VH-VL binders against q9vpl3. Designs and how they scored, part 341

Target 1, 224 residues: q9vpl3
Amino acid sequence: RGKINIQRPKAPHYERARVVAVTQPKYPELPKAKSCFKTRAERTQQQQENPYNEIIAREVRNWLDHSRLVAFFHLSSITADDIFRVRVQLHKQNLHLKSYGSKIIEQAVKNTRYEAIVPLFHSNHCIVFSPDPEKTAALLRIVRRVPQMVLLGGIVEETMLSRNQLVAYAQMPGLHAVQAQLVQTLSQAPGHLIQQLQAHQNSFVQVLDVHAKNQMNEETPKST

## First folded at step 11 (VH-VL)

Design cb90 (framework fv_imvotamab_arm2)
Fold by ESMFold2-Fast, scan of step 11:
Structure cb90 (fold): chain C 224 residues (1-224), chain A 120 residues (1-120), chain B 112 residues (1-112)
Amino acid sequence: as target 1 above (224 residues)
Amino acid sequence: EVQLVQSGAEVKKPGESLKISCKGSGYSFTHYWIGWVRQMPGKGLEWMGIIYPSDSYTRYSPSFQGQVTISADKSITTAYLQWSSLKASDTAMYYCARLDYGDYFGFDYWGQGTLVTVSS
Amino acid sequence: DIVMTQTPLSSPVTLGQPASISCRSSQSLVHSYGNTYLSWLQQRPGQPPRLLIYKISNRFSGVPDRFSGSGAGTDFTLKISRVEAEDVGVYYCMQATEFPYTFGGGTKVEIK
């Protein structure tokens, strides 16, 4: 009944909480509540363990490695019927329209000569591949009729080209040979190809920025 | 113009080996996956596995892992499904189908099917 | 594995009348990329499956506009606004969100 050093006036609340915790039903908590939310770590773990990342990255890399023409586009809202008509017209010219998630593209090109293209895919996008760089003119003719597809740039014979350079390439029959020779020369010097790709990165970002501004209300440069 | 043509019907006895084929044409064979789907008589569809013909990378359904082998020969634009030892329970229609993750994220074009009958 | 459940098992319908097929998944089909990889396939008697709808609601090439898909999460519907004689067959939903890919059990559309 005397004062005990271990016990305090608040001890009854602590003791009661401890007793309640011990007597709580021991049924395992159902993971049902977690189905509505995933923590940042759980989403990262799920993405890291996602077998699709490896599978789709394999596909993307194969297209990049075996295409002598790669064209990058910003893609605005378009109906399935309309994109299908574009896909059919492109296919007749051996041009292959593909759409991949930004994270997959990043994984596919990481530690490769194509790594510089990653910033092009921060918004809605699609890519056109072809083994035949002579089809660049046909590509531009077809997409001219598709306002939802905005050319950002491309790769011809492993050389990064801005929008204007790709348009020029399409108009000059001999230009592809000169560009192919440039790739041969640059690839003999370690780092030069990467430097060339990185230099074109700013041009592609600028084109995307111009396109974004053209889609915004021109009376007010800020949107939403 | 995209076409998948499968080999003809097979009648086999339990324990025999079998290899059926799926020939692709009208597209770049090495850039698309080929999947195999089983349909048992009077039943629905079951995914068996996929192969990427460019490098012969395969992924199987757990139910079919070790039961079948999927392969491809890109020089003749042909994918294969193979059994080392057939069972009566392998009696089914087998379909090959093209798959691309950059287009429809699903099976877009299908072969006509190969009927495999395994009976004693 | 994700289990795909289709209802009804069979749908006898009068020519020109609508048909509706439901597909329910045992877990959400929303992929970590933000897309839902649910497709619908049609199999006519004696023929291979044919892609009708991809990513819930997008019609594949050559598919008539009387076919429409809708849904989200775990509950999906395929509708045929006016059934034609050529629409007779078995319809399957399919998920490609997770491996292994799985199909619904099928719904047979028949003319009464």
Scores: ipSAE 0.743, ipTM 0.874, lowest interface PAE 1.1, mean pLDDT 81
Fold by OpenDDE, second read of step 12:
Structure cb90 (fold): chain C 224 residues (1-224), chain A 120 residues (1-120), chain B 112 residues (1-112)
Amino acid sequence: as target 1 above (224 residues)
Amino acid sequence: EVQLVQSGAEVKKPGESLKISCKGSGYSFTHYWIGWVRQMPGKGLEWMGIIYPSDSYTRYSPSFQGQVTISADKSITTAYLQWSSLKASDTAMYYCARLDYGDYFGFDYWGQGTLVTVSS
Amino acid sequence: DIVMTQTPLSSPVTLGQPASISCRSSQSLVHSYGNTYLSWLQQRPGQPPRLLIYKISNRFSGVPDRFSGSGAGTDFTLKISRVEAEDVGVYYCMQATEFPYTFGGGTKVEIK
């Protein structure tokens, strides 16, 4: 039984070879992915020129400009159903969960005050928008129950905050409350200062009064 | 609840002008796109164009470019579709629909439709 | 323009039986950013279209579990596991990967 040489199969008989050659499926040459040789600049330029991307970017900019609270999240293996559930919960709190492509975000924020957020969008991500910065605590409460959503940072009142700063912000009393406290504290300061300044004077007056009383007692002749 | 309410049915003659409306409610009107879709009698759906109510940025399908005008008044949360001169071929049901690229990337809510009949 | 082709044109189905609708695009619906923006719409008689499925396989709010979407690239399928009387209507696929947005020709689902 001739050892079938699997490494160098004997060429088939010429008739069989002809049939095989004719019946061999001609696979279309896979289009050489021209995309692999495009520089980042070329890719970016082509993307910028896409009017469709500009349209989406416009929406993103609008959300950014009209939101007082923006939070950025990384999404880790989250299902569509889970996202939907979270979206509903957030929506009840006037929090709007959106997901955009990273390149769209880049285009949207390019040459804007938001450009610093671009590094946050290297993977699957979502953004939560709100017109109310007081909803930060509510946001964090909701997403805490969603381990697949990892807080990366945010923007509150036009200020970029780290994750830790955002958490701290959520724990703070409202801006008005803080301001009120500050005003109260500042209002008390002058009073304390006055008291301190008068303390020495008052003590001096007391000492003088005691001295005067003592002198009067010494001058009162013992009327025998 | 998100709702889009369109104006009532219209019966017009060829050459007349027409403006139909779509009022959005239950959401932030300025943050979502509004699209218009035509459906001729017994036919399929045709995308006409979209508008961003925030700044009234508009894009049209090539087939409808120059044929209609899409506009919006954000103060009353209303989008419009208008013709300067109607043709018999404009007879159709017209739908407005909300579009959000951040969520579904499609038309998630639709108006009830406005029937436009153009006959001599 | 991307041409969307639906098959079949008509799908008579017995109540409780499954239905399947195919949608083919003339080109890949994969967006440059990797997402595929294919949606399925249902239009019941005398009603406006309703969103069923977005991004190939995600059910929209309020859509029953009997509806499912699948596919990739240029070939997409909507399945109804058990057709109910309320499922009668015309179904459309829609692409939003490129302007202009385009719809399939529609598939009419009817009860036998």
Scores: ipSAE 0.719, ipTM 0.864, lowest interface PAE 0.8, mean pLDDT 87

Design cb91 (framework fv_imvotamab_arm2)
Fold by OpenDDE, second read of step 12:
Structure cb91 (fold): chain C 224 residues (1-224), chain A 120 residues (1-120), chain B 112 residues (1-112)
Amino acid sequence: as target 1 above (224 residues)
Amino acid sequence: EVQLVQSGAEVKKPGESLKISCKGSGYSFTHYWIGWVRQMPGKGLEWMGIIYPSDSYTRYSPSFQGQVTISADKSITTAYLQWSSLKASDTAMYYCARLDYGDYFGFDYWGQGTLVTVSS
Amino acid sequence: DIVMTQTPLSSPVTLGQPASISCRSSQSLVHSYGNTYLSWLQQRPGQPPRLLIYKISNRFSGVPDRFSGSGAGTDFTLKISRVEAEDVGVYYCMQATQYPYTFGGGTKVEIK
């Protein structure tokens, strides 16, 4: 029984070969990914101004401009259902979870004060917006339960914060409370200073008083 | 709760002008797009255009460009669709809908519709 | 414009049985950013449209689990695992990948 050479199968009979040739599925040639050799710059330039990008970028800018709290997250293998659940939880706290493409973000923040956030958007990301910076603690509490959401940083009151800074901010008392404390502390400072300045004077007066009393006692003749 | 409430049914004659309204509530009106969709009697849905209420940026379908005007007043969270001169062919149900590019990239909430009847 | 073709036009279904609706686009609905912006809408008689599915397969809030969406590129399917009486209406697919947004012609789901 001739060893079937699986590596070089004998050419089928002519008639069979014809049938096989006609019945072979013609697979469309996969478009040669011309994109593999284009530089990032070329890829970016050839991206036809998709009218969509401008529209979405407008939205992104609007969110950024009207938010006092912005948090950036990396998404790691999160399901749509999980995102939806988180979104609902956040929404209950007036926190708005949005997801935009990196290119859209780039376009949105180009030549703006937010341009520094562009490097944060190299993979799957989402942004949480809020008009209330006091919701930072609530945000962190919610996302802590979602390991797939990794905090990268944020913007609070127009200030860019690192992850650690944002966490620290969430732990701080409200701005008004901090201000009140500061005012209280500052208001106490002059009092302390005055006390310190008067301390020596008071001590001196006390010493003089004691001395005066002693002198008076010495001058009082013991009336026998 | 997100709601879009549209103005009531309209009966008009050809050549008359009309402006219908869509009021949004329960969400930040300035952060979401509003779109208008036409549905002729017994027919399917047709995208007319969208507006961003924050700055009133508008985009129209080519089929409706120049035929209608979409506008918004963000102070009262209301979007508008208007005709300068109605035609009998404008007889249809008109829906406003909220569009969210950030989440759904589609119309997530719809108004109840405004029936416009144009007859001689 | 992207043409959306739905089949069938009418789908009579027995209560409790599954239903399937197809939507085909004239061109790929994959956006340059990799997302496919296909949605399914339900319009019950005398009511406005309601969002069911967004981005091919994601159920919108409040949508029952019996609704599911699938597909890729140019071919998309909405499935109802067990049709209920409240599911009667017209279903539309919508593409939002390219302006102008376009809808399918609709599929009427009826109870036999």
Scores: ipSAE 0.764, ipTM 0.874, lowest interface PAE 0.8, mean pLDDT 87
Fold by ESMFold2-Fast, scan of step 11:
Structure cb91 (fold): chain C 224 residues (1-224), chain A 120 residues (1-120), chain B 112 residues (1-112)
Amino acid sequence: as target 1 above (224 residues)
Amino acid sequence: EVQLVQSGAEVKKPGESLKISCKGSGYSFTHYWIGWVRQMPGKGLEWMGIIYPSDSYTRYSPSFQGQVTISADKSITTAYLQWSSLKASDTAMYYCARLDYGDYFGFDYWGQGTLVTVSS
Amino acid sequence: DIVMTQTPLSSPVTLGQPASISCRSSQSLVHSYGNTYLSWLQQRPGQPPRLLIYKISNRFSGVPDRFSGSGAGTDFTLKISRVEAEDVGVYYCMQATQYPYTFGGGTKVEIK
């Protein structure tokens, strides 16, 4: 939809330099011209990749590639002592709690089958990895004692599952073949998974908003 | 228990080659980075480089690039630091340490150190 | 390279008294995610370094509560509220915000 002059093939730079010189009257509008230049430079900087992030993304990809169970959590404020206790409990079950920045996760999963998880990491988060999908029940039992960790969804045997699907998987008998069949059954609605993951995020945000409003409205100077 | 066990002290002459080791146990070796840190006698700590054992990706400090080689063998959970030709200035204590970007973003567990003495 | 400067070079302290160590970086240690990747290490005589504090103020497992870290940007402090005999050693700050990773010059804590 651009004008024909915008869609033209690249002309030799010498001839273009001449044309640019003729358009010099644009530059007397210094505030506008400089603002436009600044916006363009800002957009260029936004597209630059952080080389250090690429190194850390290697670690994230390795965890994703070698874990048959991946669970995603929203993480509320928690003390270092409390999270350490959770890590110890999880480690006893071969469950590994990790936290990475959102940009690192995005870079690690970009152009992979896991790219759909990126929206889960817009707020404070953590991930639990395990090579053993049968540990899902143990994971949920441990996390029930940690109100600061809220399950958003996960990946089991390379299949993305919503919170409800992952809870259902955890309640299945410890027969690997039965669990694999049920994972396949639970994952069979195209597009449904993303909607379920988004719904859980939205529900959590709504719960936080309602809770905050209720606390603000119900607090009084005389309450005991 | 996470543990890094390093090879024993070495006494070498200038020009000799050397390879020292760092064996990890008590954790998933391929999921963590191993870094090497030098401490010259009576001096502070200097980072030399890191390796990711899963794919043997390495990154070196500019001061050590081309002076040493870092490698790892994931089948025996061991990382290595190697010199093709030692110099007297290589006399130092060498530590290996585990790197964790998913939790501490730094060196969390350290080996006991390997003393390397290079003299005539 | 980020230069890490520690003061003092040596801190003689009486048992049970507090000790304070300062660390200054040549540029901000804030990473792109808003976290600051500053750690404190303890090295007792004849022993390897041991992680004490990570991300400015978080104590590593097994580290006594008498150790505390604070700071922001370029200025950081490690405090020992009541120095014990086992606290003798050299303390190092370290940054992991960018490559190459760099350490402070060390501060020797000793009993007088």
Scores: ipSAE 0.680, ipTM 0.849, lowest interface PAE 1.3, mean pLDDT 80

Design cb92 (framework fv_imvotamab_arm2)
Fold by ESMFold2-Fast, scan of step 11:
Structure cb92 (fold): chain C 224 residues (1-224), chain A 120 residues (1-120), chain B 112 residues (1-112)
Amino acid sequence: as target 1 above (224 residues)
Amino acid sequence: EVQLVQSGAEVKKPGESLKISCKGSGYSFTHYWIGWVRQMPGKGLEWMGIIYPSDSYTRYSPSFQGQVTISADKSITTAYLQWSSLKASDTAMYYCARLDYGDYFGFDYWGQGTLVTVSS
Amino acid sequence: DIVMTQTPLSSPVTLGQPASISCRSSQSLVHSYGNTYLSWLQQRPGQPPRLLIYKISNRFSGVPDRFSGSGAGTDFTLKISRVEAEDVGVYYCMQATQWPYTFGGGTKVEIK
């Protein structure tokens, strides 16, 4: 028999559904006076009125305002132990790995020059902050060993840079004036840069799909 | 090494003012929240309020709003909890604790506590 | 305010045996953005509280692997697989999903 699609499981056949219904344990009925699901309007209103978001947003703004290096990453599934090891390695280089919800980031950067970064956080993500932009090379060296973290881009000296521009910056000599001048020369308009960063992220997903497909085609498992 | 060091025990009379301290070391003081927690003798823990030292933004639990003042001094990496007029019911152990939402959604490092006794 | 209820109030345990502590919230601890901000703290006699578990199930640095957390929504559990003498103390659950932050009433773990 062929593989069952675990992403889209089929509903039970009529006969199987009847057998399952008879053998299922009975649980106390949950009260139905209130919906288990909030309406979209109710969730939106609750989010707008939630003071908790402003507490976290202050923390996010503080990191952005006091960091000369900010790097954005897509984050694939990773264990707590593995991420802890990465945090320790980064901390030794004065690099601070932080994870915040996308809506909190959106609220933190709304009406600021950083608002353009919001589209980067539609999926699982993390951010690395540092007061020292010369640590970009150390950052890239450390995350190169962490396949779950994929660099999307960042901000250096208040200038938004794509992934390729950050890699180029990491290879520059440690001359502050030269580095600052080059960052300004490499910079793009925030809207244009975000489009480039989103395209890069989409290309990465496409590359993963192609790689997975090639792996399946090249190594067909034999079964009996 | 992250440490929060609190001021020593205090014995006061009702109506007196008091200011106790919590000094942070081993981390960037302005990047982390400081919270204050009360524990009355033989009782559980109660949140009093929090402060963000970077801009001195404070938020109080409703039961403590107007009862205490929380402040911080970035130059000496110290947070404070203050009473204008103590009551016998303020007799308790007071703890400070550090919080970061980017790493943990809980208070990770705690001070040793300051015992405050208010009696006539 | 979210009310946090812990059971049992006290848990006498024989050394080497497991202990289990339950925490129930009066409303869901899932934030609007999908995160659950439930922590467990340990307070040994005469000591300040110490963070054990954050976001339901993640052990804090230095916490022995005999401690584990689980749960979802409104029901959460802290489990100690083999209680040691140093585990004597009061355990608190805490929520930071909604302001004001609230603690459970505490569960005293003691050796019998």
Scores: ipSAE 0.502, ipTM 0.758, lowest interface PAE 2.2, mean pLDDT 79

Design cb93 (framework fv_imvotamab_arm2)
Fold by ESMFold2-Fast, scan of step 11:
Structure cb93 (fold): chain C 224 residues (1-224), chain A 120 residues (1-120), chain B 112 residues (1-112)
Amino acid sequence: as target 1 above (224 residues)
Amino acid sequence: EVQLVQSGAEVKKPGESLKISCKGSGYSFTHYWIGWVRQMPGKGLEWMGIIYPSDSYTRYSPSFQGQVTISADKSITTAYLQWSSLKASDTAMYYCARLDYGDYFGFDYWGQGTLVTVSS
Amino acid sequence: DIVMTQTPLSSPVTLGQPASISCRSSQSLVHSYGNTYLSWLQQRPGQPPRLLIYKISNRFSGVPDRFSGSGAGTDFTLKISRVEAEDVGVYYCMQATQIPYTFGGGTKVEIK
């Protein structure tokens, strides 16, 4: 480590670009149909023409990041006054009704574990968000009176649940540990945790029965 | 109406444990997130984390994950911020604040702050 | 993480004159239909922060009308139309567009 001579510059990007260009496969241009097919370039151009959709998609992701209960609904024809009344009723329970276009939802969940929900949104839809998963039962009670809203499924504690799984979740005890375990089990194997809970409940009931009988025996007055 | 009341100032030595509190009143405590924000002497605000008191679900800032524990006891409407082993660099004012969810995602009501001084 | 940059670092102002504080985010904070989760907080000496403005331009309860917020995308401004003695303090912008929540470095408003 003596003298510092002229430093050699690092390889410029254009040299690496040449190597990549030589090794890349050549894609043939597909026969074009007037409105049926889009080339990769046309699809890229279409994406560039919709920057606002990505901004709105970040809004959906923000709701997902802050919500521990997300419920998806099909929405049939409903008046502005009726949906406003439903929104007010839901808001009292910390439930927030939102509507987004299907393409926006697709962009929001693309490349995430929630991408599977996209098919739910190719028809008229709305979404209910809440930070409180305990409000699932209240949500279903409110929506039961709104036939225009049909439950499709949801996300609870970052886990996707079908309609039946979400209904089951709403009917279970509100104990934090039990609810977390239920969500995990519902996503893995239908009914497995329910059987375990029933077995544990039966054991607990048996313990209570023994305790009650012991208490009755101890309550027997002693005569002297 | 809405109030967040924090515990009093603390003077500690490095290596000691500490738990400070934030008591909410005048609103449905379990319906709002509670956040913790640090302000070092003469410096700006740093978000540490949030907790949802209904079930104690927490989210931490990456810089505070593993350095502190946030907890809550909904039966006494109180949130907590805890250190297992304090460092001199933990000397700061600590604020709790209620997070509005849905309308603007922001901290609307703030506690008065708890000054924590850690010195040998 | 979204980085929030405030200018100026300090703003000496004559009583009754206007003051302007700028905040720039490293990423767009605009999400949907004009909803941008940018807030402004005021911290008077020795006091906790106080919410002034939420969603760029909406005044919080009890905030005087001399405070106004504006901006879009990545560039935001807080204006005080006529600075009063009680306005002395440090002002922070904050984003809640994504976790982790981040604050600007602060701007000290002081009377010259």
Scores: ipSAE 0.022, ipTM 0.540, lowest interface PAE 7.8, mean pLDDT 77

Design cb94 (framework fv_imvotamab_arm2)
Fold by OpenDDE, second read of step 12:
Structure cb94 (fold): chain C 224 residues (1-224), chain A 120 residues (1-120), chain B 112 residues (1-112)
Amino acid sequence: as target 1 above (224 residues)
Amino acid sequence: EVQLVQSGAEVKKPGESLKISCKGSGYSFTHYWIGWVRQMPGKGLEWMGIIYPSDSYTRYSPSFQGQVTISADKSITTAYLQWSSLKASDTAMYYCARLDYGDYFGFDYWGQGTLVTVSS
Amino acid sequence: DIVMTQTPLSSPVTLGQPASISCRSSQSLVHSYGNTYLSWLQQRPGQPPRLLIYKISNRFSGVPDRFSGSGAGTDFTLKISRVEAEDVGVYYCMQATQFPFTFGGGTKVEIK
């Protein structure tokens, strides 16, 4: 019984070969993902030709320009439902969660003061915008409950902050409170200085008074 | 709550000019696109154009380019659709809708519609 | 322009039964950035359109779970698992991947 060579099966009889050839399912050639081999230039050109990119980039820029608080987050395996839930919570605090493609962000911030944020957008990410920098604490409180959202950094009052700096900022009293405290501190400084400067003088006067009193007591003849 | 409120129904004659309005409320008007959609009687939806109220950047459908003008006044959070000269064929329901690229990339909120009737 | 073709034109459905609407695009709706901007809209009689589904399969806020969207590339489907009386109306697919935005011709869902 001839060993069936499984590695090199004998060609079927001509008639069988014909039937097999005709009955072989023609699998549509999977469209070669042309996207993987496009040069950066080709990708950029294609992006420029898409009117959507410009429109979206404009939107992103507008959000950046009109927001006093911007926070960048990495998204790790978050579901659409989770995002929606977070979005609703944020919205209640006048915080706006947006998600844009990295390329759109790049286009939006190109040749702007925001260009430094581009390296933050290498993976799935979202941006939270707010017109109120005082909402930073609220933002962090909400996001803490969402482990899939990892804070990368942010922009507050046109200043780029690291993650740690943003956290620190959220813990600080409001700007007005800080200013008030500063003014109070500064207002107390002159008073303290004056007090210190006068301390020696006052001490000297006291000593002189004591001396004068003692002299007066010595000069009062014991009227027997 | 996000709301778009449109102006009331209009009855016009051919050749007349018309400007209808769409007022947005409950959201930052300058951060979202407003689109206009036509629906002829008993027909489907047709995209006309969009405007970004922040800078009044506008894009039109080729079919409507030059036929209508889309504008916005961000100070009163209102978008407009206007005709210089109406035709009988302009008889339709006109909807304004908010377009969000960041979240949905679609029209998420719609106005109640403005019926425009052009009859001789 | 991208042509959106919906089938069927009319879908008479018995209450409590499922409904399925198909939408085909003349070209791929996959954006250069990888997203597919296909939406489904519901228009009830005498009302403005309402967003149901965005980006193929995501339900918009307030949309019941009985609505689901699926598909890829050029073929998309809206399913209603159990049709209710309030679901009567015309459904539209819309693409926003390329200008101009285009709508399907609509599918009328009616109760038998």
Scores: ipSAE 0.096, ipTM 0.616, lowest interface PAE 2.3, mean pLDDT 85
Fold by ESMFold2-Fast, scan of step 11:
Structure cb94 (fold): chain C 224 residues (1-224), chain A 120 residues (1-120), chain B 112 residues (1-112)
Amino acid sequence: as target 1 above (224 residues)
Amino acid sequence: EVQLVQSGAEVKKPGESLKISCKGSGYSFTHYWIGWVRQMPGKGLEWMGIIYPSDSYTRYSPSFQGQVTISADKSITTAYLQWSSLKASDTAMYYCARLDYGDYFGFDYWGQGTLVTVSS
Amino acid sequence: DIVMTQTPLSSPVTLGQPASISCRSSQSLVHSYGNTYLSWLQQRPGQPPRLLIYKISNRFSGVPDRFSGSGAGTDFTLKISRVEAEDVGVYYCMQATQFPFTFGGGTKVEIK
């Protein structure tokens, strides 16, 4: 039965309203001792411990642990349309092209059997994953048509292989027992394999450096 | 074809518990993150959290930490969003979406949504 | 938290004419690797959101070429070169550069 009160409350007395407005406390800044403010060192520590990188690293480790074929590539400038075309061709062969930042890869593989791959990712890069190592030949056939992607090496059946060893593996398609034996035969101590992978990287850097320098000078035909 | 299929609409009273689902198909469920996004009636999108089904690692938005629980069962390729005690302010459409960091770095495929209505 | 501000709130447009949506972030979205994790989503009436654009300017699979994204740092734009009837809906920008992920408030595209 409550009826709507049609009487409007009168505004507060002018003097009272003015006093309230004047005496309203101004917002004080929190004392530094009670603030959430961090020192530069503490902020740097928080950045290094950022869980965001761990989230992406979880994904990278999962791909590495559940792929029987992993191939590492240097990636030069390529258009979105071109990389999409490559991705579609690879996907039809159950090959999954992924790109992750270098620090994420470092965090993902730190203290794991894959730690040796870190030096490969100081430049632009991408990785192709597959549960099917028989697709290595299909992978190399597709990438042969993509000059922007340069094979650095890979992992087949948990064994790290150089570029040349991956090419050799790819030449034995459809012979599973022979391919498994080949992987064992091609395996090397991690240190020696890393030296080979670094040599390929250094050779590529040298080639790029020479090419860049040649772009500043017109190639002079050699004739006698 | 990648597909996320969510459970049907729910009508609940304040204080009741609820668990809604998101079933993935057409891809390797354990290789991709599942995120949950809330959309209140007539409002925009709010990110709630994500889960990695391979090991059930979760990360929540600070606004939703402690309010909901995200879980997954990789044997049936299903992710879950759960409330122990619903409030009227939980009335919203809830979406699940797949997250890809190695390619698109964003939510690439979305479920159809689950409408949750909480009223007396 | 990074605040994402979209303008306009509503964009009435004539069929076949262009539409432009702006998104501004409260801080830079550049990740340490030089990539910017800014996405655009489309939500048609009664439908779930759909990814349109990722990393500022890359169209997702199946997205028509009339959609384009541009921008850098804190200012981003989604353009529809010629609006079709099926483009009616709400458009959201989203950042994934840091946690928590945040969305813009949305821009409703309507036919005049």
Scores: ipSAE 0.628, ipTM 0.798, lowest interface PAE 1.4, mean pLDDT 80

